# Designs tried in a protein design chat: VHH binders against DNA repair protein RAD51 homolog 3 (RAD51C). Part 26

Target 1, 363 residues: DNA repair protein RAD51 homolog 3 (RAD51C), of Arabidopsis thaliana (Mouse-ear cress) (q8gxf0)
Amino acid sequence: MISFGRRKSPAIEETSLATSVMEAWRLPLSPSIRGKLISAGYTCLSSIASVSSSDLARDANITEEEAFEILKLANQSCCNGSRSLINGAKNAWDMLHEEESLPRITTSCSDLDNILGGGISCRDVTEIGGVPGIGKTQIGIQLSVNVQIPRECGGLGGKAIYIDTEGSFMVERALQIAEACVEDMEEYTGYMHKHFQANQVQMKPEDILENIFYFRVCSYTEQIALVNHLEKFISENKDVKVVIVDSITFHFRQDYDDLAQRTRVLSEMALKFMKLAKKFSLAVVLLNQVTTKFSEGSFQLALALGDSWSHSCTNRVILYWNGDERYAYIDKSPSLPSASASYTVTSRGLRNSSSSSKRVKMM
Short names: E, the ipSAE of ESMFold2; O, the ipSAE of OpenDDE; V2, 0.75 times the mean of E and O plus 0.25 times the DockQ between their complexes.

## First folded at step 10 (VHH; framework vhh_enristomig)

Design i4 (from d06 with V29F S31D N32Y Y110S; at its last look DockQ between E and O 0.25; V2 from the best seeds 0.00; counts 0 for: pae E 3.8 > 2, grease 25.4 > 24.2)
Fold by OpenDDE, look of step 10:
Structure i4 (fold): chain B 363 residues (1-363), chain A 124 residues (1-124)
Amino acid sequence: as target 1 above (363 residues)
Amino acid sequence: EVQLLESGGGEVQPGGSLRLSCAASGFTFSDYYISWYRQAPGKQREWVSTIYSGGDTYYAESVKGRFTISRDNAKNTLYLQMSSLRAEDTAVYYCARGLITTAYELMHGSMDVWGQGTLVTVKP
């Protein structure tokens, strides 16, 4: 009686195509409709704008009226990119739309992108703080890859500067994330080619690594020098759309005896980053360590080296553990409400937590 | 082989001048920023100056106005003109290739290169 061992069919791991849904997120759509669009493969405004209302309705399983409204919104959003900053007073509504239209870098975690307003914003300085091991470097590497996602795929098609102060940058990890990103893009472009005769984007993981400018900084004085050089460097490399500093305060903890001087130098540095972000329309991401401080009868996470320089940052995100799960919290933003999202660090990079993916499927 | 070789060190009196050289080989010198470091006895190595490929120069506050970094790309040579030397400038001086690389290059073994150093002694 030869017991034919039932070969367990390999569970088709539903590789949730965390496709860079960046542009579709810019549309003022309900989460339900947005989810349907994404599920249907409509992740960029251009893809939405190029489809008929009937086809969109069919593909996304929405009404033709809804599809028409979505197309209208998408077309409005695509046309507004070319309006020359003419001399006229912008109304607050136009300003809001412009702000919403700002290019953003996806984290590849949709839940995190949601609380960030669609991703890391260009022209802003975003501070990301967290305890060791929480995944700060992972986020930095992910962003250095994701900024390169072509515009056809809903990305920026930019390059990255990665400033490593701690020696934490892992090239192998960058390669893994790049490979995953390429796979995602291939899946996306394959779908678009099949349905819309779109050109396939051919990007190699090696190309992604070539577009990450890596700087190793070994002292606070070197860091200052580099920061002063960045304007020139970026002017010569106009395709740069993100600057990542991992971490901003590492050298200042060890080498500074004068707290006041330290604070001043860090503040000046932050201002320089703000200027760079605005001047070149790029995202600046400052990774920072957090410490535990006792406040108001409880232990709270606080940014290393104090909060005095943080006023120069546009957005502040705190990464923290909730049990065995990683969370991000919007601590400070002029435009974003305080919110939390879970994220996971996988072999493919940042992704939604499995628990959150189940919740979205049920809605 | 990628190599940096420092020269020009020696003994000098306070207030004196000295010119250090660093000869580069085995790589495209013009594509890299190059730095001077120094290490005094019993102290940690400290950054002194950097010159970028575009010619921009930066200095530590302790040497600003006294030291001048320059490069000759045709000769693959870095220089450090030191003037108004002080006792506290006594150190072994190292030239180092800066790590401006792509992640791709880093994966293929592009790292910082250091010279062997040259001793500068400032004594009365």
Scores: ipSAE 0.378, ipTM 0.744, lowest interface PAE 0.8, mean pLDDT 84
Fold by ESMFold2, look of step 10:
Structure i4 (fold): chain B 363 residues (1-363), chain A 124 residues (1-124)
Amino acid sequence: as target 1 above (363 residues)
Amino acid sequence: EVQLLESGGGEVQPGGSLRLSCAASGFTFSDYYISWYRQAPGKQREWVSTIYSGGDTYYAESVKGRFTISRDNAKNTLYLQMSSLRAEDTAVYYCARGLITTAYELMHGSMDVWGQGTLVTVKP
């Protein structure tokens, strides 16, 4: 429920919700019943779901009929992937819905996450195109940090691979973003531990940096070799949940011997990434440069790649300037409608902008 | 043979200036980011500054505003202009090129190609 990508302080959220039980806020309960649950120490869905109706009735000073209805409501509310604490209460319908949901990685910009359907999707290959300076590398670094957000905080608890072809990765920037992420998590988990009996989760920025595998590749032949090696590497590091390639085409701009061969090699590489994404249930993010020109209702890639490439990537996002503001546009997706969202790049990473204009179309 | 060779170290009074150079050979210098690191007596090696192949620069907070990193791709040479030097800047300074590693190891100087270092001494 609580998103680290929006960075709400526990004090702000508590003052907005006053005496509300955090996860139980979704239950349609009277204020009287809610107050009784809180007074008895039932502050989250898992604590409510962990007891019998007779225990709940006794502890909260409510009737057994009221307790039974609360437990029914609590079990209905756990359909969003929460672990069931009631033996036999979770049904096959809830498990099927959980299995159909693809894991997603927050961008730390909720407006961007919204147009992405919740964030960057695992099992997919997402191409992110943009002009120089628009924040492609910033998004890549942000995702490399955010994939590591523990499952207890709503994340994936995974690791990242960062493939750097241009030398754009700044470890100092990754540290800044990791520090901001840890600060946000410590504020959230400290509040939840103190007020709601949740286990406190601790993570250090150094741990985040240790979990970003960095590959510097300096030629197209090295890039091909690395991509062929990734399956073995990931098999030995199975908690990798994102692969960032920054940028996928950089080394291929300097080889024009055979345009058909270049297109075939890049398309084969994209297919290998698609297979990796499916096999290991991870996200692949391919960063790519576009021209600074807007033509025919769309930005053009710095290197034209044809229809085979377009069909080899699941989603395509274009980053662009609209005046002095940065925007992201869903250019192609089989499941997401075309939409735009603004974002900012701050000292703490990627964040929402004060603007939410959606009238700019790139196609 | 891939090589990085630092020069320009020496002794200087507090508040003084010094310019370090790092000559690169055996690789396409313009394609790589290159960093300066330093190691003071009894301390762990620390990152000082990085310049990307595209020219973007970054600095440790301890040197920001006092040090300037630059590169001359035509000469295959990296520079560190050091100004307003302090006693705590006394260290052996290294230049380094990146390789396959972790981000943590990059932060702590685990790059695949290092120079031999040049000593900078700022007299107390």
Scores: ipSAE 0.206, ipTM 0.536, lowest interface PAE 3.8, mean pLDDT 75
ESMFold2 (binder alone), look of step 10: mean pLDDT 81; pTM 0.813

Design i5 (from f02 with S56D N58Y Y109T; at its last look DockQ between E and O 0.77; V2 from the best seeds 0.00; counts 0 for: pae E 2.5 > 2)
Fold by ESMFold2, look of step 11:
Structure i5 (fold): chain B 363 residues (1-363), chain A 123 residues (1-123)
Amino acid sequence: as target 1 above (363 residues)
Amino acid sequence: EVQLLESGGGEVQPGGSLRLSCAASGFTVSSNYISWYRQAPGKQREWVSTIYSGGDTYYAESVKGRFTISRDNAKNTLYLQMSSLRAEDTAVYYCARTITTAYELMHGTMDVWGQGTLVTVKP
């Protein structure tokens, strides 16, 4: 079965069939709470996991403590439910959900995570393009921190490689983001310990910084050599789950003196990153500075690398200003529809835009 | 406390040879990835070669076949053996670690650039 048309199952949310295939029914919830979730329209784990505990509590008329418990269980069951063997009808559904629920790294902006299908996908190469000041390096640092979130808190428990071509990586900013991440994890695990006797997470910001491998590359030839070596480095450091390149094109603008075949060299590099992402089940994020220029009656982002480059990356995300708000747009992806989300850059890292807060409902 | 000290530069005629040394203190060369760079007058610093863990070596195209990077773990020293020197090899040569952690960066334990050692190839 491959029919996912909106018209093909108009009554599925109103029938017991929808209930029988929904992962929410596998959670150890009281009948009262389960009924409240279904009545509010929360019938699948992805819909439950995509909202805040405050929104879930409000929508389902339950306490925030109950909503928090549900979100923790939903995240745990989402990872484990893909391997169920006790129900033959759910095996096919579980395999589909496991494919769609490949490991992802949260951006700390739930609206952005939603259009990304849950976050930056492992096994993929994602290009993130944007003008200076839009938050490209902030996203790179955020992902380098967030990849380290322990599996007990819903993360990957990985390490990061950060390849810095321009010198944009500011360690004091990475510390700020790591401190905010630790604070958020302490709040989450403190709640879980108090109410469920779960173990506390004892990661310090300095531990996070220790697990970011930083490469400063000073020329395009050094960049090429490093990319050729990355496979061996990662084979010696298999906990690496994200590689950030900030920015992939910088040395091809300043240090690269042969303009012939620039696109071929960059595309070959992207191919090597694609192979790394698949081989090691990690995310590759290629940050690319673009500039806006006026041409043919409209603003266009300069330094387009063409369709060949676009096919060498799995996903392309464009960051842009819409007025005084920051937006991300899914420009190209084989699995994600084109969509936009706003985000902000705060002292604690990336977050939802306060002016664009939206309520999310299950379908 | 982390230092890289370059030495072994000098004046040489075309076709000649020199061996540059990079003495490390405060860390172990065998556990690190160390690179040679050079900067000619009026030009940006450029990468020359790197030795990675396991002994893998990489070279810029301009020096491949003429330069050899190596290390001596007992002396905690990195070397650049330069042969068949040309006028375009005239530069100040630097060594630097290729990798660190953000923790080490925060504590200022990475020696990114030293004063270097001058190599002059006379026309």
Scores: ipSAE 0.427, ipTM 0.735, lowest interface PAE 2.5, mean pLDDT 76
Fold by OpenDDE, look of step 10:
Structure i5 (fold): chain B 363 residues (1-363), chain A 123 residues (1-123)
Amino acid sequence: as target 1 above (363 residues)
Amino acid sequence: EVQLLESGGGEVQPGGSLRLSCAASGFTVSSNYISWYRQAPGKQREWVSTIYSGGDTYYAESVKGRFTISRDNAKNTLYLQMSSLRAEDTAVYYCARTITTAYELMHGTMDVWGQGTLVTVKP
């Protein structure tokens, strides 16, 4: 009775297939042609580039002319990729695509996500400034929850670091938002299960709370120490995909007597966050207070402690009141145009304002 | 139940040394991030030092070179060796767990603060 040892097929192959399917999608092809290629098993650019036009045409049931064009495109794309690897330099086109492909954290407000280019971007530092009560902490908590949305649900499946400098973190609120998030995921997975036979994602609100690392900071010196430790912490916790600081300047307003030194320390801190964001491909969200400054004959919102350190931030968002409504404005971004969106803070977290839903129906 | 208990406080002359202890129960000191804080009369509580789970240590500038944070894993106890004590070091010293999860916060296992121990530096 010869016991045929079940060779455990290495699980390694499935992850490579998902990444390869994404490459064929990058070709500027018609949906029809793309579908034919994928159906024929041509999911990777390298696989396309290695086949003859005649074979590709046959396999994908396309014309030889079409196949030739596809091969040309694939070769152009492959050659650009290989040259960039050899020279250690990414071309601007690849950079653009990488930026577009960067994972983003949803705010659960689609209008806000839209002006953010799909959500809070990884590898970037996003400063979010606003007056007290405008909902900065709410956004921070929301992001700490949303970063955990599984990839199957279109999220990052990450963990969060929440640095609380003011004691503003409300665990009950986090639970409330987590519960709402779970409900949303259940709805989504239920839909996907019905239509696509997808597995239902089972996540509990408690699991979400366990994945939020909470740091209470009581002084600027402690804050500096913590920031210096974050690289090690994150290296040990690789699933972390967002760092939230609420708020970045609180302790520096009260505890610093030397303005120049304060500015320097904050700038250095911002630089450290930028490095962390890039190194670990995570989102950094710096919540900040704003003050009203009189400039050019009008009152304007300005960042607390000045804007000298803000040059180190990739994106700046200003939250403000327009009457009784909350708005977010993209004040600065290298990639995003200036735009505004309304948002609402609800019992379920951040959501679109009811007024915005009416505008979409009219377009 | 998660608890921290400080001890070792007392009166000492300027330039003297004192060793504080913080005994932990309900959690493992070596697996957590624990800090010393102090509060002087009429002042706000200030951070003094932190030891991270990996053993890294950080100090406030005011105590750097004079204070040493350490732990005994077998005793599940945190220590603060204080040397070259100054009048301005007079305070109630607290130990606290400084890093937790939102889940732990919800269940009251938050920032476990000890009751503190008084250190008085007096001629």
Scores: ipSAE 0.739, ipTM 0.903, lowest interface PAE 0.5, mean pLDDT 85
ESMFold2, look of step 10: ipSAE 0.416; ipTM 0.711
ESMFold2 (binder alone), look of step 10: mean pLDDT 79; pTM 0.798
ESMFold2 (binder alone), look of step 11: mean pLDDT 80; pTM 0.804
OpenDDE, look of step 11: ipSAE 0.678; ipTM 0.862

Design i6 (from g5 with H104Y Y110P; at its last look DockQ between E and O 0.57; V2 from the best seeds 0.00; counts 0 for: pae E 3.1 > 2, SAP .679 > .668)
Fold by ESMFold2, look of step 10:
Structure i6 (fold): chain B 363 residues (1-363), chain A 124 residues (1-124)
Amino acid sequence: as target 1 above (363 residues)
Amino acid sequence: EVQLLESGGGEVQPGGSLRLSCAASGFTVSSNYISWYRQAPGKQREWVSTIYSGGDTYYAESVKGRFTISRDNAKNTLYLQMSSLRAEDTAVYYCARGQIVTAYELMHGPFDVWGQGTLVTVKP
């Protein structure tokens, strides 16, 4: 009854945004370069094409060589081109992609991607802490979908593991997010086909769901067993590029009578995740709860896990409410400065909030 | 339809042994992973053991060394060999399919396929 009534037909007709607006994967740019352009206010093709390479490099904090290639791409996408334009676009794409060096998974929120250096990093363990309702599971599902974006569309073409400890994974929500992702990819590949005669890349929401491996874990002992098995599972499923644990501490929060043993077990699991991330060049995302009270200059983890846990998590991101808006804060990272970004949770997934929108800079 | 049927429960003396069976229909045990759970009176369900595709086995600490999970692919049946039984092992034992499914499978079929359970009573 509820399952039959949950999914309604899509809105009568969803209108796509104009093709003159630059979106996260519309130009074949790395997440890092895309983030820098968006941060500098270059959100559409016309704004990029209206400045010199020197001005673009200065404004976006990129090299003049990078700026020149971006302008070449922007002008090629606006031109009625020949075969050499197709070859040039591929070469420029390869060159920009190589400059980023580490694969990253977009969050679909460009402001959040910016403070993350382009997205959630492979080979890293990222802890995402937050209060209930702040969007932890939404981010986990978003990444499980986004990791699958094909390399032709600027993604990794990977698969996801989702470890659900509390039953928070709602497959209907994953379908919604997958549908939105497919719509965005269809727009992108339709544009590339029309203007560059590139192959249409078609991916159905069902294919995305098929590539999310879901693990339901009902006790801390079962969780330990699963973590010990993951290396073999991933060895047999090499396309896995993200592991989401939602939530890493849920089964350890309750009436656990040996606090020191609990800390050791969780730290050992974190170390195993670090080794998995590095061995298989994949991202690990550990979702965790924080207290509802601001204390000691920050929100605190609901379980205090000490320095060993902290050193086994490469990055820590704290999600919090600031008024009615959701914010993410980089609390700890060896490579990223402390920074904040707002985000919103929509029917299509995570997106920028309207309060963080930026107009193009007047030149 | 996917079905699991447990059997082999009963009363046993402390230190005794029992073998539980879980007969599967509608799917192949060798292509899936299957777990045993138990629920004692007045307590929450707890995980006991899992066998993964490829044959890897894992156990809850409370049963490690005393219980052995196995399967017979020809009979499409899962087993739990229980030895050195204690009073705290008294529970209804369930088998469950599909600790690992795809999200597609989760959407189009039951993820938590449980049998009715089989009662194990260890006399004091």
Scores: ipSAE 0.314, ipTM 0.613, lowest interface PAE 3.1, mean pLDDT 76
Fold by OpenDDE, look of step 10:
Structure i6 (fold): chain B 363 residues (1-363), chain A 124 residues (1-124)
Amino acid sequence: as target 1 above (363 residues)
Amino acid sequence: EVQLLESGGGEVQPGGSLRLSCAASGFTVSSNYISWYRQAPGKQREWVSTIYSGGDTYYAESVKGRFTISRDNAKNTLYLQMSSLRAEDTAVYYCARGQIVTAYELMHGPFDVWGQGTLVTVKP
């Protein structure tokens, strides 16, 4: 009676799968491509790196070129553990990949994220200009919430600084957006739990509100003082990953008599924000108003107080109305092409416009 | 109860000095940034000075070099030493807890607190 010893099937370490799903989220891929990869079962960098471009393309229903790029990214992410950065020198290729791999804050509008290269980038200053009512404050609040999305959910797990110059911050709105964000995370984690045995992330809307540092600024001099203090504050609060200023020019429109001095001060302020962004690897979002200027026989949208200081901003986004629809336009970026996307402001925060969802179904 | 109480205001001659005090209750001054504001008759309230929890101090250009903000942690009191006072410095001076709060605190408290103000009159 030969006792066939039941070979204990190796307990597939459940812990490895949750960590592996996290790795695919780290790739600087479009949400669409990322979704395709995940749907195809490619959740780990190692799994991606081990497959051929042709197989990956087939499995994820992407182009071979896209698959090749993904493999390249995966391989680079796997290898970056060991390459001794000799004295901080990076080659241009590494820099490009690093920029692409920079953590980004989602706007919760995929169309907007797409034109932003995946979302608001850390280490950069992004100016967002628009007319009153276009939703600048909404975007600011959304970003203050979204920066807190845990890494397990593909976010930064950071905190936010919100500098309010106009008294526009609505805490009730922040709560509403936070609630929606929590629901979204629950849905995501529920899905992941069901399919990948991932741990559920429990975050409360109140926790999100506790992670938004709110500064009210009542004058341009106070604004200057606060900006000068931010480096120290952020150094003491290293988990901050976004600074939002709503709005950057409000106090400078009314209270400044010397235009030259105003321009200088704003430029200096922008430079300080750039330095902060780089030093602390955080995103800086400067909300600004736009005015209509008459130029070349037509009314054009122009940033309030002109473009004299705008050279200090990395990215410039202009929000505008097209009929009853809201649009964002990449006006300036060193890395992003000019593009437009529609967005909507809902009770749940920023979302894709319904019209964009219909176009995807027709392709 | 969180409260700020200003004192030390009065009448002073141009070029004179005055020291304002702001006594805090219900919170620790050293753990917060506290600011001085002033409002002249017929003018808007303006920022004067701020001291942050770390001890950094900032001043409006109009008072820079003349005013000094400080605090006594043991007394939980903020001070504004004013020197070389000018007629333009005539105002009601207010202290306020810095408006560094979390969004949660905006809803649930503690709220920013303002004092009742103290009048400074610079007259010949």
Scores: ipSAE 0.363, ipTM 0.624, lowest interface PAE 0.8, mean pLDDT 83
ESMFold2 (binder alone), look of step 10: mean pLDDT 78; pTM 0.786

